VH-VL binders against dITP/XTP pyrophosphatase. Designs and how they scored, part 19

Target 1, 211 residues: dITP/XTP pyrophosphatase, of Hydrogenobaculum sp. (b4u8r9)
Amino acid sequence: MKLMICTSNKKKFEEISSILESLKKDENLDLEFVKPPKEIEVEEYANTFLSNAYLKAKAYYNAFGIPALADDSGLVVEAFSDNLERPGVYSARFYKDSFGSHVLKEEDFKLSKDELNNLKVLRLLEKEENRKAKFVSVVAIVLSNNYGIFGEGELKGHIAKEPFGNFGFGYDPIFIPEGYNTTLANIENKDKISHRRQALEAVFFMLKKML
Key: E = the ipSAE of ESMFold2; O = the ipSAE of OpenDDE; V2 = 0.75 times the mean of E and O plus 0.25 times the DockQ between their complexes.

## First folded at step 12 (VH-VL; framework fv_faricimab_arm2)

Design s05 (from r04 with light chain S31Y; at its last look DockQ between E and O 0.03; V2 from the best seeds 0.00; counts 0 for: pae O 12.6 > 2, placed apart)
Fold by ESMFold2, look of step 12:
Structure s05 (fold): chain C 211 residues (1-211), chain A 125 residues (1-125), chain B 108 residues (1-108)
Amino acid sequence: as target 1 above (211 residues)
Amino acid sequence: QVQLVQSGAEVKKPGASVKVSCKASGYTFTDYYMHWVRQAPGQGLEWMGWINPRSGGTDYAQKFQGRVTMTRDTSISTAYMELSRLRSDDTAVYYCARDSPYYDSGWEYDAFDIWGQGTMVTVSS
Amino acid sequence: SYVLTQPPSVSVAPGQTARITCGGNNIGRKYVHWYQQKPGQAPVLVVYDDSDRPSGIPERFSGSNSGNTATLTISRVEAGDEADYYCQVWDYDSDHYVFGGGTKLTVL
């Protein structure tokens, strides 16, 4: 069986493929991970990671008739999240999101988008006691026209009071994982604590039972 | 301070090889892809390929496939580009450039945010 | 194989707005990055992902991308903005990183 890894980011394709090949090691599975024949433009307009992952996987399946894997991921800060996970699906572009936009000032926009995202989170939490947060990854696989499987991974932790480590790594400089005393930006071998790996493990386990 | 420092200028004869180094500092070397880009005198920028410093995996532009080898030594945070069977039209400034991190919490596209100072390679008789 | 086309030069008066175009087939579906290069210097990233600025780049630099054209816009142009400007994409279909031919911005 061929399974498309549906991402337009070369580095992301390599990461996902590497994790899946590692999980497949020493398994007698007829399973091959492939790059989609052509890029498909998909609007990710939904408000959940699962819906966005599904929409992308479904679009690729519809285009090529090959089982399709897609993901969506982001940061979820408990204090911002009520009926919607926040920053959630807007994690990459949180600095543009209307929620909490008042804490960013015009002079801040000299900063990069990663720095702006981090700054926004930190300012919104400035006087907040609850700093609990998690990274979430959802992986969807569309196997046939109306059938698919889904997996989720999360990395629990909390938001640091200030950035620490190499600034510019998305939210890693402000996220302290549960069980650690420093930010993700200063942790080696974080593949084993990766929310993406957890999500991929979940779907791989389900796939294995179907092959 | 995030910095890429390249080896010094080289003069080579046609048919020889050149190996340019790029030493990274101020960031975690293995978290970023390293690209090599060249620029012939008075001309534009030309992408040559990239290396993943963590795995050592590479991808080369078709024009250079079979002539270029990109490597790294993670113990000294240094990337290398070797170009073999040099000819006069390989005369150029060679740059290393850092790409975005692998474990970003968002969607990232292929910008080269930090560049080395460049290494002039002159190929002449 | 994927080709990015830039005008060879653009001239503007100080204080005015410069617009540098980057043409490509369906470039609006790509993420476009822009680099400034002054003589004898390495390129410097000034705009990425079509419209975002790295930290330290003045707000005068902005970008847009739609259809077959991406545009770098420099408001209130200063003499120090005189440089070569390159657009760049990663092209999924060819799996290549592609630069435009460069545009020399002259401040007259």
Scores: ipSAE 0.240, ipTM 0.726, lowest interface PAE 5.4, mean pLDDT 86
Fold by OpenDDE, look of step 12:
Structure s05 (fold): chain C 211 residues (1-211), chain A 125 residues (1-125), chain B 108 residues (1-108)
Amino acid sequence: as target 1 above (211 residues)
Amino acid sequence: QVQLVQSGAEVKKPGASVKVSCKASGYTFTDYYMHWVRQAPGQGLEWMGWINPRSGGTDYAQKFQGRVTMTRDTSISTAYMELSRLRSDDTAVYYCARDSPYYDSGWEYDAFDIWGQGTMVTVSS
Amino acid sequence: SYVLTQPPSVSVAPGQTARITCGGNNIGRKYVHWYQQKPGQAPVLVVYDDSDRPSGIPERFSGSNSGNTATLTISRVEAGDEADYYCQVWDYDSDHYVFGGGTKLTVL
């Protein structure tokens, strides 16, 4: 069986693929991980990680007729607690989300989206003592028109005072996982503890029972 | 020019509903949250809630839960606020106001930088 | 619910400095915004993020915030500054935007 890993984020694709290959190791499963034939636009308008993951997976399944895996993940900062769990489902585009205020400098326009997101989080936490945060991931697999499975993962930690590290992507440079004194961007084998691995393990367990 | 233009004054009976519109122009409608704030005669400002024009997501002040509905039509860059089961103390000027997360301008606010002109809603028997 | 407290009124002579306070529990940990509202008009943002000014707002308008009190300062007050002023914060606990009761600034 072919399983499409559906993400437009190249780094996320690499991480998911790596984890899945690791999980499949020593398993006699007829499972092949593939890229979608092409990227399709999927609007992430839902308010939950699960809904967005499902929407993405379903869209790709409908487009190509191949079982589709999609991940929706994000950072949740406790100090930003609201009905939307900010950044939450808006993690990838947090820099454009209406939350807090700041002035961007001219040099900020040359920054990556990830960098802009991180700066916004740090700016909003300037006056906050509570820096508790967590990564949340939901992985959904659509296997047919009427059947799908999903898994969830969570990694607790807190937000660093400054970005640090060169590994990973997204909010990794500003997130210190529980039990560590450095950021995810400074941990080489972060996939061992990652929220995404937890979610993938969960959904993979279910997938194995079906194959 | 960035502006918000609201619908005209309304007169309603108790128990009725009112729907106020707010048309945005001069900017990308879906890039900014839209808030609704009301002000009773001679009183202060009261926040009612917001809508994300992109997703249609909403959040209402607890006071108005179950009685207010915020919607939008992106095709005409218009936000709507409907208040049902009106009573006399709902008499107020109702404002729409945008919350700026616009990154390309170099400025982002959680303050309300642009306001509509207001819509007077009178509830009387 | 989070509460912002403003004095009902402040009076100043032309050319003097007006100070309008906004009290709130640990308000110094929040970003405070200020609005000016003249009779029959919509509010206008005059200060945001405690001390920043939108474009077009005179330098006479400034803000500060620490402890339990935020302050809007209007230097060299003019007759045209006579208006109601409101402070505002976002409260994460209640997930609400909160306005102060407003202060009427009278220019004598």
Scores: ipSAE 0.000, ipTM 0.532, lowest interface PAE 12.6, mean pLDDT 87
ESMFold2 (binder alone), look of step 12: mean pLDDT 92; pTM 0.942

## First folded at step 13 (VH-VL; framework fv_faricimab_arm2)

Design t01 (from s03 with heavy chain D31E G106S; at its last look DockQ between E and O 0.03; V2 from the best seeds 0.00; counts 0 for: pae O 12.9 > 2, placed apart)
Fold by ESMFold2, look of step 13:
Structure t01 (fold): chain C 211 residues (1-211), chain A 125 residues (1-125), chain B 108 residues (1-108)
Amino acid sequence: as target 1 above (211 residues)
Amino acid sequence: QVQLVQSGAEVKKPGASVKVSCKASGYTFTEYYMHWVRQAPGQGLEWMGWINPRSGGTDYAQKFQGRVTMTRDTSISTAYMELSRLRSDDTAVYYCARDSPYYDSSWEYDAFDIWGQGTMVTVSS
Amino acid sequence: SYVLTQPPSVSVAPGQTARITCGGNNIGRKSVHWYQQKPGQAPVLVVYDDSDRPSGIPERFSGSNSGNTATLTISRVEAGDEADYYCQVYDWDSDHYVFGGGTKLTVL
């Protein structure tokens, strides 16, 4: 079986492929991970990680007729979340999102977008006692026109009071994972705590049972 | 302070090899891809390839396949580019440049946000 | 493989607006990045992902990208903006990173 890894970024393709090849090691499975023949523009309207991952995988499956894997991920802060996880699917562009936009001032916008995202989270939590957060990764695989599987991974933790470590690097400078007393920006081996690996493990186990 | 510091200028004969170093500081070396870009005198920027410092994996522009080798030493946060069988038209400034990180919590740029100061390599008889 | 085309030069008076174009087939479907290079210096990222600015780049630098053309716009041009400007993309089909040929901005 060929399985497309549906990302337009070569770095992301390599990381996902490397994890899947590691999981396949020493297994006698008929699996081959391939690059899509062409890049597809996908409009992602959904407000959940699973829906966005599915939309992308489905678009590639429809275009090429090959089973397709896609993912979506982001930060979820418990205090911001109600029936919608936040920042959720808007994690990369949280500084633009209307939710909580009042905490950013015009002078702040000289900062980079990662710095703005972090600043927004910190200011929204300034007087909040609940600082629980998690990174979520969802992987979806479309296997045929009407059938697919998905897996999810989470990295639980909380939001620090202030940035620490290599500032300007996504949310890592403000996220303290459970079991650690420092931010992700100061943790050397992130592979063993990666929520992407968890999501990939979940779908791989399901694929293995089906093959 | 995030910076990339490259080795000094080199003068080489045609047919020789050159190895340029790029030492990173102020950030976690293994979290950012490293690119090499050259610029001949009076010319534009030419992408040569990249290395993933975490895995050591590389990809090279077709023009340089078989002549370029990119490596790194994670213990000293240093990337290397070696170009062999030098010709006079390899005379250029060679830059290392940091790609934006790919990781679960960040936006992917495919942009080069930090550059080394450049290393002049002159190839002459 | 994928080619980015820039005008070799653009001249503008101080205080006016400079527009530097970067042409490419369906470039509007790519993320375009712009670098400023002053004589004897390394390039500096001034716009990324079509229209966003790194920390420390003034708001008068902006960008757009649609169809076959991306544009770097510098409003209220200053003498210090005189430099070479390069656009750059990642090309999926070749797995390569591509620079435009560069544009020399002259402030008269």
Scores: ipSAE 0.317, ipTM 0.740, lowest interface PAE 4.7, mean pLDDT 87
Fold by OpenDDE, look of step 13:
Structure t01 (fold): chain C 211 residues (1-211), chain A 125 residues (1-125), chain B 108 residues (1-108)
Amino acid sequence: as target 1 above (211 residues)
Amino acid sequence: QVQLVQSGAEVKKPGASVKVSCKASGYTFTEYYMHWVRQAPGQGLEWMGWINPRSGGTDYAQKFQGRVTMTRDTSISTAYMELSRLRSDDTAVYYCARDSPYYDSSWEYDAFDIWGQGTMVTVSS
Amino acid sequence: SYVLTQPPSVSVAPGQTARITCGGNNIGRKSVHWYQQKPGQAPVLVVYDDSDRPSGIPERFSGSNSGNTATLTISRVEAGDEADYYCQVYDWDSDHYVFGGGTKLTVL
């Protein structure tokens, strides 16, 4: 069976692919992972990771008629969760136009989106003592018009005072997982503790029963 | 000298639209967000939204969603704010204001360091 | 729905110190900005990021912010300081810039 990995984030794609290949090998599943023929625009208007993951997977399935896997993941900072988990579903765009935007200046345009997101988290936590946070990942697979499965993973930790490390992506440079004293961006082979891996393993467990 | 110069006063009827302009000079227009703030007569300041002149991205206050449109013309360093379906309580002085450049001192939140002179918009039947 | 509360008016004699408060839930966690507005004029930034002053603003203007209250302090008040003063924060929960109701400072 072909399974499309549906993400426009190159680094996320690489990570997901790597994990999936590992799982495939371990479970000896008959799966072929493919890229979508093209990228389609999917509006992530839902307030939950699950809903967004499903919407993405469903959109790609509808577009191409191939089982589609999509991941929605993000950082949740406890201090930001008074009424809504933040950055949460807005993790990728936490810095910009809507939903926790920051007005950018000239110097900001020299920074990557990841850097801007990280800086926003750090500045918002500047006066906060509670630095607890977690990564959340939900993976959804749409197999048919009326059938989908999903898995969820979580990695607890806290936000560092400063960015550190050059590996990974997103909020990796400012996130210190439980049991560690360094950021995810400074941890090699982080897949074994990855929230995304947990989610993928969970959904794979279900998928395996179908194959 | 950094300055913002706004268009002149407007008189509109209820249900009409108004478009206020704000011309920037003395700095790189596309490198700073532009805010719009209004003030009804004898009342306080009310934030309406902002635009990123570089990308054209916008964020509006919930109160004005669906009724306000912020745009810009980078070729003439001018920002525009259009408010539609005007009603009497839209009567106010409308200001454009530049985001503060003092981000090196503090990164947390931005202030409005440069303001236009204001544009009076009167809505009356 | 974040709300900033200011007293409607404050009166002070020339040469004395005026204190204008801005109340908000956990406002000490936020950066507070202050604007001066004289009649018929646009607002002018007088204090930003709780306690910093823009260039050209006299040292008589200072700010503090802790707990649930931010304060603009104007020492050695002059007649020219008579104006409306507004506090401002950015509320990232609602993604809104929020202004206080304003305080009219009268110099007696």
Scores: ipSAE 0.000, ipTM 0.524, lowest interface PAE 12.9, mean pLDDT 88
ESMFold2 (binder alone), look of step 13: mean pLDDT 91; pTM 0.938

Design t02 (from t01 with heavy chain E108Q; at its last look DockQ between E and O 0.03; V2 from the best seeds 0.00; counts 0 for: pae O 13.1 > 2, placed apart)
Fold by ESMFold2, look of step 13:
Structure t02 (fold): chain C 211 residues (1-211), chain A 125 residues (1-125), chain B 108 residues (1-108)
Amino acid sequence: as target 1 above (211 residues)
Amino acid sequence: QVQLVQSGAEVKKPGASVKVSCKASGYTFTEYYMHWVRQAPGQGLEWMGWINPRSGGTDYAQKFQGRVTMTRDTSISTAYMELSRLRSDDTAVYYCARDSPYYDSSWQYDAFDIWGQGTMVTVSS
Amino acid sequence: SYVLTQPPSVSVAPGQTARITCGGNNIGRKSVHWYQQKPGQAPVLVVYDDSDRPSGIPERFSGSNSGNTATLTISRVEAGDEADYYCQVYDWDSDHYVFGGGTKLTVL
């Protein structure tokens, strides 16, 4: 069986493929991970990680008739998350999102977009006692028109009072993982991708049972 | 202070090899991809390949496949690019460049946000 | 192979606005990055992801990307902006990082 890894990012394709090949090692499975024949345009992203991952996988499946894997991930801050997870699917562009936009000032926009995202989160939480947060990854696989599977993983923690470590790397400078006393930007170990690996392990386990 | 510091200029004869080093400081070396880009005198920028410092995995532009080897030593935060069977048209400045961070809930973006100072390699008889 | 096309040169008067184009098939689907390179120096990232600036780059540098054309815009051009400018993308189908041919900006 061929399974398309549906991402337009070279680093993400390498990372997902590497994890899946590692999971396949020492297994007798007729399973090959492939690049889609060509890049396609996908519908506008939905409001949840699962829906976003599914829409992309479905679009590639519809285009090529090959089982398709896609993912989505981001930061979820509990205090912002009422009727949907926030920043959620908007994590990369949170500084532009209308939610909480008033905390950013014109002079702030000299900062990079990662610094703006982090600053927005910190200012929104300045008077909040609940600083719980998590990184979430969801992987979806479309196997046929009406049949698919998904898996998810989480990296739980909370938002620091101020940035610490490397400021130009996503939300890592403000995220303190559960069980640690410092931010991801100041941690050398490999816990940073545990949520993605968890999601991939979940779908791989289900695929293995089908093959 | 994030910086990339490269080894000094080299003069080589055709058929030789050159190995350029790129030492990273001020950031976690294994969390960013490292690229190599060259520029012949009076010409534009040409991408050569990348290395993932965490895994050691590489990918090379087709033009350089079979002649280029990219490696790293994580204990000293240093990337290396070796180009073999040098020709006169390999005369160029060779740059290392750090790939910008990726965040997953957007379209991809692969920008080179930090560059080394460049290493001039001259290939002549 | 994916190709990016830039004009070889652009000239503008000090204080005016320079626009440097980068043409590519469906480039609007890609994230476009722009580098400034002064003589004898390494390139410096000035715009990434079409329109975003790294920390420390003045607001007078901006970008746009739509259809088949991306544009770097430098408002209130200064003599110090005189440099070569390169656009760059990653092309997933060819698995290559691609630079445009470069544009020399001359401030008259």
Scores: ipSAE 0.270, ipTM 0.731, lowest interface PAE 5.6, mean pLDDT 86
Fold by OpenDDE, look of step 13:
Structure t02 (fold): chain C 211 residues (1-211), chain A 125 residues (1-125), chain B 108 residues (1-108)
Amino acid sequence: as target 1 above (211 residues)
Amino acid sequence: QVQLVQSGAEVKKPGASVKVSCKASGYTFTEYYMHWVRQAPGQGLEWMGWINPRSGGTDYAQKFQGRVTMTRDTSISTAYMELSRLRSDDTAVYYCARDSPYYDSSWQYDAFDIWGQGTMVTVSS
Amino acid sequence: SYVLTQPPSVSVAPGQTARITCGGNNIGRKSVHWYQQKPGQAPVLVVYDDSDRPSGIPERFSGSNSGNTATLTISRVEAGDEADYYCQVYDWDSDHYVFGGGTKLTVL
């Protein structure tokens, strides 16, 4: 069976692919991971990781007729709003999007989106003592018009005072996972603790039963 | 000298649209966000939204969503705010204001350090 | 929605110290900015980031912020200080810049 990995984020794609290949090998499943023929625009208007993951997967399935896997993940900082997990589903664009936009300055234009997101989180936590946070990942697979499966993963930790490390992407430079004294961006081979891996393993478990 | 110069006073009928301009000088226009704030007669300040002159990206206050459009012309360092479907309670002085450059001192959300002189918009039948 | 509360008016004699408060839920966790507005003029930033002064603003202007109250302090008040004063914060929950209702400072 072919399974499309549907993400426009190159780094995320690499990570997902790597994990999936590992899982495939371990489980000896007959799966072929493919890229979508083209990228399609998907509006992520939902307020939950699951809904967004499903919407993405469903959109790609509808477009190409191939089982589609999509991941929606983000950072959730406990000190932020309780009624709306933040950055949450807005993690990728937290620095400028609604529910957390920031007015950029000249120096900000020299920074990457990831850097801007990280700085915003740090700014908002500057006067906060509670620095608890977690990564959340939901992986959805749409297999047919009326059938989908999903898995969830979570990695608890806290936000560092300053960015550190060069590995990974996103909020990795400012996130210290439980049991560690350094950021995810300073941890090599983090797949074993990855929230995304957990989600993928969960969904893979269900998928395996179908194959 | 850094300054913002706005267009002149406007008189509009209900249901019409108004477009206010704000010309920036003395600094690199595209490197600072521009805010719009209005003030009804005898009332306080009300934030309307911002525009990134570099990208054209905008964010509007919920109250004005669907009625306000912020744009810019980088070639003349000018920001525009258009408000449509005007009503009497839109009568106010409208200000453009530059985002503060004091980002090195604090990374909290910034203040508005430079203001235009204001544009009076009167909506009357 | 996040709300900032200011007293409608404050009166002070020349040479005395004026204190204008700005109340908000956990406002001490936010950066508070203050603006002075004289009649017929645009607002002028007088204090930013709780306690910092822009260039050109006299040292008589100072700010503090803790708990649920931010305070603009104007020492040795002069007649020229008579104006409306507004506090401001950014509320990232609602994604709005929020102004207080303003305080009219009268110099007696």
Scores: ipSAE 0.000, ipTM 0.529, lowest interface PAE 13.1, mean pLDDT 87
ESMFold2 (binder alone), look of step 13: mean pLDDT 92; pTM 0.943

